# VH-VL binders against q9vjs7: the designs that were tried, part 8

Target 1, 121 residues: q9vjs7
Amino acid sequence: LRYSQGTGDENCETLKSEIHLIKEEFDELGRMQRTCNADVIVNKCEGLCNSQVQPSVITPTGFLKECYCCRESFLKEKVITLTHCYDPDGTRLTSPEMGSMDIRLREPTECKCFKCGDFTR

## First folded at step 22 (VH-VL)

Design nb4
Fold by ESMFold2, look of step 22:
Structure nb4 (fold): chain C 121 residues (1-121), chain A 129 residues (1-129), chain B 108 residues (1-108)
Amino acid sequence: as target 1 above (121 residues)
Amino acid sequence: QMQLVESGGGVVQPGRSLRLSCAASGFTFSKYGMHWVRQAPGKGLEWVAVISYDGSNKHYADSVKGRFTITRDNSKNTLNLQMNSLRAEDTAVYYCARLDYYHWTYGDWYYREGAFDYWGQGTMVTVSS
Amino acid sequence: SYVLTQPPSVSVAPGQTARITCGGNNIGDEYVYWYQQKPGQAPVLVVYYDSDRPSWIPERFSGSNSGNTATLTISRGEAGDEADYYCQVWDSSSDHYVFGGGTKLTVL
């Protein structure tokens, strides 16, 4: 018997994505100081990974399927400036100190196919 | 002022169920991922579960997976933990905690990295005969 | 899965600098978060993103993270700094949140 398995090219890659970020800022007493937002471009992992199916005598179905998922293999810090800041009353804040907010996030810089549920650090 | 208040703790027998609640106020609850973190008497902190801001994503520590269910009601600003098949090792103070993280309003990928920047005072669960 | 290792205790004299370590495989590639917990109280955030502080946390609390070790540094140690300190990371491979075992800081 001939067996079939996925042998097409994988195309798991890092793609740019546009997201809307919102951050609330509070003081020690839990009072809201401002809310800032921006539309930003970040990376995400997207694409196809080959799954494999082969005969097996140890599984209930008589087949063994290895699923692979497109996931980040490395993350890199990105500093994002949120440029639309508002006080608790909804008034736009425009001072240099309060009119923007820098935040950090990590985004993928490399994406690879991994066995689903199995990611490397 | 921001506040998180846990309730529903108590003494229960092994194998029974208990439901914890966390009431949130003073912040936009529906923007934040919420967590349960527990601490056995005299022990360290142990993360239990997370639920995303809209309830669409949930993750559990291996020690509770299949027995505990995290839920939220954004209309009532409440976080819940249904605990089934309780064991002696579940004895702990249970904290609800807010994760300060980024959320998307246009996309479907959620960053889940952030700080536990606000904690409740906890509710005690004791599982004993 | 991912394990964070902290010394069980650290002792310093008043006015001296305490260093609390958090060991993990390639922890320098992660953001590390530090929490202070005093007896009978909930934890409070003292350091996030390795080295940032909430505005109400004194500047004498600082953090660093490189290689396999993150460090919380408390300069000019005070009796009020006596607490348990926990490091924490988010493990993206499992979507789990991992705490270190905690370090008891004693100022004596």
Scores: ipSAE 0.310, ipTM 0.750, lowest interface PAE 4.2, mean pLDDT 83
Fold by OpenDDE, last read:
Structure nb4 (fold): chain C 121 residues (1-121), chain A 129 residues (1-129), chain B 108 residues (1-108)
Amino acid sequence: as target 1 above (121 residues)
Amino acid sequence: QMQLVESGGGVVQPGRSLRLSCAASGFTFSKYGMHWVRQAPGKGLEWVAVISYDGSNKHYADSVKGRFTITRDNSKNTLNLQMNSLRAEDTAVYYCARLDYYHWTYGDWYYREGAFDYWGQGTMVTVSS
Amino acid sequence: SYVLTQPPSVSVAPGQTARITCGGNNIGDEYVYWYQQKPGQAPVLVVYYDSDRPSWIPERFSGSNSGNTATLTISRGEAGDEADYYCQVWDSSSDHYVFGGGTKLTVL
């Protein structure tokens, strides 16, 4: 396999970000049974990547364009337990069964500079 | 770039012990669960053990449970596998591999399902009389 | 224990599409991961979460998972794709990581 490696990765980094997650659960009749939430820290990609555009006599456009964007190279998944659950009336649920909810969340990891416009991931 | 380098492999007799090490670099080692996976000659991949990012949780394949011990030193970016009571069937290339999937439970993260996204090149362990 | 079943070998002509299956009981309910291993090398993750692909893996590699079968699809097969391919899941019941037996892909 040929690997597509990014360039200018020194300016693209994985940062922590706090987000508020909310998930609703519905019963068999489609009525809201509960809503659960939590504040969690997740990763994000942020940074600048080196880009270059220069004239070229060998390209159809007349330019050699090497533009890169800070993006995730891989996603990881976390199972997050939402610990604040409420019934439809807004009452806090405290039972072991209803007081928490597990959800799956994907977040970036190993952020790198990739050619802009690459959406193959 | 991320790198995992195994060491400690060799030839040992059955019943003996061997300690493998994996040196990690290029990433924040302490944030990742780590695994050992082995491959017998000409055979498939077999998961061996996992250790959580902080070493608080460990799990083993049934085939090695009670004989192998997985540990890590986050200050040195090292993963270890102590192999005791070695058997012929333990003969394999041993890989260390990174896992980046966690279960967050009430304030902390632990290893769960996921992919082995980075592997070392492996170290060969031969158990023979 | 959870078991993943792969065909021992798959052959495809250059330029054709290779499909490698991974069978497991209700495997469609689990996330499947695929690894490529060339001779003398460590495995390389090529597909994760059933169908996602690392950015450094060619788009020719794709995955699907439904029912009792996960499938790795390699379109436009090249000689360089010759390798052993392994599927893998995490079994929540046993908390074990389970690999398939591997499939040798030959591009003839």
Scores: ipSAE 0.028, ipTM 0.628, lowest interface PAE 5.1, mean pLDDT 86
Fold by OpenDDE, last read:
Structure nb4 (fold): chain C 121 residues (1-121), chain A 129 residues (1-129), chain B 108 residues (1-108)
Amino acid sequence: as target 1 above (121 residues)
Amino acid sequence: QMQLVESGGGVVQPGRSLRLSCAASGFTFSKYGMHWVRQAPGKGLEWVAVISYDGSNKHYADSVKGRFTITRDNSKNTLNLQMNSLRAEDTAVYYCARLDYYHWTYGDWYYREGAFDYWGQGTMVTVSS
Amino acid sequence: SYVLTQPPSVSVAPGQTARITCGGNNIGDEYVYWYQQKPGQAPVLVVYYDSDRPSWIPERFSGSNSGNTATLTISRGEAGDEADYYCQVWDSSSDHYVFGGGTKLTVL
């Protein structure tokens, strides 16, 4: 039996989103050294994908379920600089060494409709 | 639907020239670096050339440097490879491939380490006397 | 020039786990990418960033990279997994993209 696969990529988009990132840094002794944060723009996947459920005599459940979700095809790595750093006491750190923190973040790219329930990471 | 379609392959004699083209669709072509990768019959993959998303940077494998020229026309979603002074060892299927996994650094993307996430089906180039 | 070394062939029985290695000097410091190429077809990216996987690639495919060896692991091998597999890195020294020699996987 051949069943048509739904297409819904048009409704699944790669969009920009502003998020707030927070990162804590600890020293070799496990003590918090600083916390850094920033608002950054990242990619997100958002949209609608076609899904269908139809009766089937060949499945135990009696149905064929084809569910699709908007998700990334790939991830890209981005280096983000957190520009607001504070010591454990809440004091703003302003030194060149401690006033900012670079982190690596992976963000979605090329969002499409994929079968739901798949875990790739 | 993302698609890369190579064309321009054929049979040529050594010393001759050939121009390959790759038509891209289904994605924002101007956002991605593009590559040519070739594969001799029964052999492995060999990287040939890369061009940055805006065409400002180009790099070539040593085996083709000085003979091949990679170009792109973002207005036409086209990647090209001008192959001059062709040799027998240039015989291969030539793939165009999209580069992804750019490295983002301080507000800009660079085509540094990356992968070929989409490939065309290739076009065969045969150089023989 | 940076060189990636792969075994020419690997064979596994159906349902068994295949491991394809890619050797390179301090390859663990580089991101490794893996491609599957079936006969008469173009390569398909199956692993990127050492261990990440495109959404349409089965979970049976996984990657690791440390020291001088990257490994593509294919669990529960199927006949459909028969293909040539290539590892690839970007060499920052030469700004070249380097492929391994490829490994032919046979699922008996």
Scores: ipSAE 0.031, ipTM 0.662, lowest interface PAE 5.0, mean pLDDT 85
Fold by OpenDDE, last read:
Formats: sequence, C-alpha cells, structure tokens
Structure nb4 (fold): chain C 121 residues (1-121), chain A 129 residues (1-129), chain B 108 residues (1-108)
Amino acid sequence: as target 1 above (121 residues)
Amino acid sequence: QMQLVESGGGVVQPGRSLRLSCAASGFTFSKYGMHWVRQAPGKGLEWVAVISYDGSNKHYADSVKGRFTITRDNSKNTLNLQMNSLRAEDTAVYYCARLDYYHWTYGDWYYREGAFDYWGQGTMVTVSS
Amino acid sequence: SYVLTQPPSVSVAPGQTARITCGGNNIGDEYVYWYQQKPGQAPVLVVYYDSDRPSWIPERFSGSNSGNTATLTISRGEAGDEADYYCQVWDSSSDHYVFGGGTKLTVL
C-alpha cells in the first residue's frame, strides 16, 4: 500500500460511530435459539484525501492519476456484548446465559490516506 | 433439524444446461444469503455464487459469470442454480451453503460478516463428452 | 483477485499441536474462517469469531491472523482430526468469497 505523502493525512480522521449490531444464534440442530442486538460505538475512518490527475506523456492513457482514500492503517479487535436478546417468538431473554451475546469486531485505531484501489481483499 | 438438500445433478455433455436446486428447512430461509460452492474431484473448494436474502443482489465467480444464474424462492425455501453452456471444468460436487452472519447498520449503510455454517450434502455434476 | 495460499499437507503427532497456515495479502486485516472436510463429507466450519460457537466445534480449534498469515491451531491433535482444512475470506467490496487451496492434515 502506498501512503499519502506530506499533509495528505490531515483530513483523514478516526471518528466514533454509533452502529446497530444484530446476530442470530442457532443450535446444533439449526433451530434459531435467539437473536441479539445492541447499539454500540465503534471507530471509523472518515475524511478527504488529496487526489491529483495530471497530463503525462509517459503513460498510455496520457494521464497520471494519483488518487487517495481515507482508510484504516491499524485495526484492533474488540469484543462487543449484545445486550438485547430475544427468543424466536420475540420474548426478551433475561437469563445470564441467554440474555447477552459476545461478538468480535475489528475497528480502526488509526486512519490514513492510501492510494485508492489498493484493497486488502 | 437444519437441512439443506441439493438435487438436480447428473451427467451432461459440454454446451448443455443443467438446473440445480436446494431445499432448505429448519431455519428462516428468507433472512439469509445463500451460496453455491463447488468442488472438483480431488480439488479444493471454489465459491460459485451468492444471492442476497431477498434476491435483490447476486454475485458470481468470474469462472461462471455469464453462464450461471442463481435464484431463490423464499416462499418455497428453495435455492436454484441455472447452469448454461456447461464446460468440462464445471465438473464438481455442488454444495448449497448458508452464510451465518452478524451485521450492523449505520443510517443507510449496511455491513455483514460471517461464514458458511451449514452445508448440504452436495450434488454431483459431471460434464463430459 | 484475492488469493489464499495454504501448504498442501501438514503432519503432526498425536497429542501435539497442529498449525496450518493461510497466506494472503494483509490477511491480518480480514476475518478468516476455517473449514474441516473429511473424505466424502461436506465441509464443516471449525473457526468462528463470536460466542455463537456451534457445538460441533471443539475448543481445541482456534484461529489467529496477523500480517500476511492466518493460522489454524489444533491443540492436542487426535486421529479424528485428519482431514482437509480450508481457510476462507470474504471481500465486502465485491461480495466474493475466496477459499484457500486446502491443507491435508495427517496425525501420525
């Protein structure tokens, strides 16, 4: 990955974002046991990165394109507890065992400008 | 119990068509994206196609794009794969698979993450002259 | 296209820890899932990322990933663990799914 050079990263920030998570759980027989959800705050990358397109005599297209996008530079794993669980009939589950569910997410810890199109997947 | 049952496999000549079907039971079919994954004899797993829970979105592996069509009927809990212009390299066991996921929303933004938690037994497709 | 690379085979002695690697560009930034497949059977998910662990997944199976390598760790290897193992990732941009080439695990 190519990092933005200079002050290109000034406009790419790590921000807090509230999201709604949902997860359904099934037993070994494939029957739905519960659905759990929660509103959680996670990090996101948001911002503007400097991009430039200029004429070039050395490229087949006649242009040199340097486009950059705000992306994560580092990720961390976070365990999220979904605190609202319901059975298949929609009844709220309140037991310690069934009333909550832990899931794992990865969220950015730092954000930077990278060359657009350089995907990790 | 949870069950995915593939059918429609068989032996066909190159250039012909075949339609696979997968019958789902034991879960709310309409809530899940469904997939086809195939495995050539003695080879690894190859993802083939996905259809979203409501059928509004479809994606295909490059190897089958333009030839295969994935569809579903949520009222019948069925997943289908129409395979046209079959080639020898399409010979494989075709699995129907469910993607178990968690998802989150932020405004109009939507993201899913998950894995294939349930698979059918597979149906064999042989393309040969 | 995204490519996952696995060794074709891995051997481990009974009771020892087996480690199967899956190479991919910045795979440490991805959710990596693992599947076990025994001869004549469909694949079975063996690594998941939340508390909703299916009952058929032993605690002996765990996954980790960092940098360009994901690793399936099978502690206390048993004869019953002999199988092919596949890593898998999902590309959210294209909604495509990618499997590794598979690794045959032998316990002897």
Scores: ipSAE 0.025, ipTM 0.685, lowest interface PAE 3.1, mean pLDDT 85
Fold by ESMFold2, fold request of step 23:
Structure nb4 (fold): chain C 121 residues (1-121), chain A 129 residues (1-129), chain B 108 residues (1-108)
Amino acid sequence: as target 1 above (121 residues)
Amino acid sequence: QMQLVESGGGVVQPGRSLRLSCAASGFTFSKYGMHWVRQAPGKGLEWVAVISYDGSNKHYADSVKGRFTITRDNSKNTLNLQMNSLRAEDTAVYYCARLDYYHWTYGDWYYREGAFDYWGQGTMVTVSS
Amino acid sequence: SYVLTQPPSVSVAPGQTARITCGGNNIGDEYVYWYQQKPGQAPVLVVYYDSDRPSWIPERFSGSNSGNTATLTISRGEAGDEADYYCQVWDSSSDHYVFGGGTKLTVL
């Protein structure tokens, strides 16, 4: 006996999302020196993956369910420039060295369904 | 100034429980993912657990799954680790550590990637009979 | 699980360059973080995202990461650089944080 839940209903895809990034910068003594932010568009993995149900002698019900989760299969580095920096008093910093900040993140470029908890990506 | 202060360490027998706490100040605690990292005497660093900024996501090292529970109270700026069924191999200095955060909006994968940019001084847990 | 391998010790004469390696399968596809730990102290971050430094860390600390090896390079080694150094990655497939075994740097 084989079952399929939502066969053909997988909707795991890379979607663009607008987020507001904030980075606090601290000095050696742990004192806040500036806060920088920007609105950026990044990719996220979103969507549903089909669960699998198969016969099993191990479970009390005679069935085994394997869950699949939408996760990134490939990541790519993206450098984001945070264009709005402020001192601790909330005053805008406009000098070239303090008025912006580059940060790095990895964003999904491909998303696929994996078994939940699968580490072999 | 930023501060992370661990407490609750001590000497306990195997099979007993202990609760660690970490008091945070000098930064917006509720915007950062928080971790426990331990170091056995004379040994290297071992990651123990993470909790997301709002407490909604938790992950544990395999060596502690089912025995340890990480929690946080953002109203008190406190990170906690409940340690049950303690074993001799849990003997270590336990550090609370902040994961660097640079997003206004929270996403699961963002709290996972980052640097441990600030560490407390640790609290010692000794498990011996 | 993902494993990071470091040499247990590295020695360097004062003024010479120390290189501390961190081996891992396809580590060049990950961001590597480096921490310095002096005796009796908590670790401190010295390199993040493979090669970036906090502003208070001297420029003579540098990092690189390609293939199966990440390297922390300390130019013009000083006695004040004597410490244990740990590499670390976030293993996105397991959501685990993995540290290398640590390398003791001695400046003689």
Scores: ipSAE 0.330, ipTM 0.768, lowest interface PAE 3.8, mean pLDDT 83

Design nb4
Fold by OpenDDE, look of step 22:
Structure nb4 (fold): chain C 121 residues (1-121), chain A 129 residues (1-129), chain B 108 residues (1-108)
Amino acid sequence: as target 1 above (121 residues)
Amino acid sequence: QMQLVESGGGVVQPGRSLRLSCAASGFTFSKYGMHWVRQAPGKGLEWVAVISYDGSNKHYADSVKGRFTITRDNSKNTLNLQMNSLRAEDTAVYYCARLDYYHWTYGDWYYREGAFDYWGQGTMVTVSS
Amino acid sequence: SYVLTQPPSVSVAPGQTARITCGGNNIGDEYVYWYQQKPGQAPVLVVYYDSDRPSWIPERFSGSNSGNTATLTISRGEAGDEADYYCQVWDSSSDHYVFGGGTKLTVL
């Protein structure tokens, strides 16, 4: 008996999400130099994927379970500028060099339903 | 100055339990995800477990899942690893490490990409009959 | 599970350039981190985000990542560079942090 994997991608999509990012910067001696933060919008994956359990004579349990989860199928680098920086004393830094911090993160650009236990990418 | 200090290592028999602790200082502990990484004698590094900055999320390597429990007390700047049902293959130096990743305070989703930028000196765990 | 493959050892003469590779399926799409570990010491981060470097790490250390191979390059190799080097990625699929097997660098 051949089972086909359901696509179930209908409700799995890339959405925008507002987050508050925080980053602390330390020197080689572990002394805090500054803390930077910002509210930013990043992508996330959200949605429902069809999962199913079928009777099966080929499995020890008598059932074949196919679970699918909504997750990223592709990640893209995004550079984000943290625009609020503070020294260890809590004083806001305003210099062009110290007043902001660029960070790199990867965010989803495409989302799909994957088999939950499938880590083959 | 930042410091991570592991403790609790020792020699135990298979099937027994051991609890490791990591004391953190010199940084805002509650803002960082913390990890345990181990290294068997003469072998490479193996990631063991992670706990999010607020302790709300935990994840384990398959090799220790169900046996090890990672916890933290942010009020005491302490990271712990409860190791149950120890096996010979668990013999290793255990490091606590800070993950330098970008964390956020909203939602359930947080970015886990990052580097282990600071490590403790490690504590040796030997499991032998 | 995601697997990172490193050569077990690399040897270079003093003053020469050492290149340590880290192989992984489409590793070019991942951020790669590199650690240096000297005998009896904890690992030290030397490269992050493929090619970025902590300010206290010498410029002799650099990283690149493309295709299926990440590379740590150590120019003007010194005796003090002798250590084990590990690559690492975060696998989003499994939410595992994966290390390479490590490479012993010898400067002879």
Scores: ipSAE 0.284, ipTM 0.796, lowest interface PAE 1.9, mean pLDDT 88
Fold by ESMFold2, fold request of step 23:
Structure nb4 (fold): chain C 121 residues (1-121), chain A 129 residues (1-129), chain B 108 residues (1-108)
Amino acid sequence: as target 1 above (121 residues)
Amino acid sequence: QMQLVESGGGVVQPGRSLRLSCAASGFTFSKYGMHWVRQAPGKGLEWVAVISYDGSNKHYADSVKGRFTITRDNSKNTLNLQMNSLRAEDTAVYYCARLDYYHWTYGDWYYREGAFDYWGQGTMVTVSS
Amino acid sequence: SYVLTQPPSVSVAPGQTARITCGGNNIGDEYVYWYQQKPGQAPVLVVYYDSDRPSWIPERFSGSNSGNTATLTISRGEAGDEADYYCQVWDSSSDHYVFGGGTKLTVL
């Protein structure tokens, strides 16, 4: 997507996205015990950030470019239950212990434009 | 049964090159991001590089960027590390490691967080005069 | 540039509780991963997401993380627990994976 908004009209936002999560679980010997999956709605950062270009005698091109990237400014934990679990033979697992799997991820709650690689903690 | 086997280590002079290989088996290699992590003798662990499941995205520690290149061949289930312009400080055991993260239908790096849940036994690289 | 700080060594008597700390600025906002490494062996994962364990890791291993300190706690320490322990964080700002310097656990 071509984005031509002027300076100050950046559109870095938090957007909801549907993803398909698959998690394989292995034992201590590295043998697969089950595969679990779900379709999940999560947040992600998307959008355009303005780059800045200025004259410079330091660079070989005669210009200094500062790139800005749309990145998360705050993350929040989300616990997801994967409810479609299968053993290595493809048999559906339905026991309380093996029929679902909880996983943790962090998703953005706020997105902003930062200099690429500049995300202070 | 999951295995990661590193090879290609050896003794080389400073400024020379070496290529490490990691053979993977027992899991779907092409669905996982893969890493190199190194450990200098008597020292701690240092992350070196990552490559995405399809090879489209790579990141390097600052200490090796511009000198090392991580690659993968999903048809052969191999991870590689090309190490150029080697220095004495690159002397270490090099491990290949799998990141336990969620498989994506998009190849999206958004969920890059996870554990190094399986490691090879390592291959030794010694850079000395 | 994110730095994780661990004590170089910790000693406990058999049967006692060992606590291994991992210090970092705002580490409580991150997930912390812990690895055990015995001499001549590759690291193995013992704790992930601050406090979760692989199913084969005994409940004697537990983790916590708040503020500027994460802690690996090993209850009822055994000679078999002697190892180096490393904490690790994914630094989302740089997409780097950062390890602590390691802690040698001795069970006397």
Scores: ipSAE 0.353, ipTM 0.772, lowest interface PAE 3.6, mean pLDDT 83

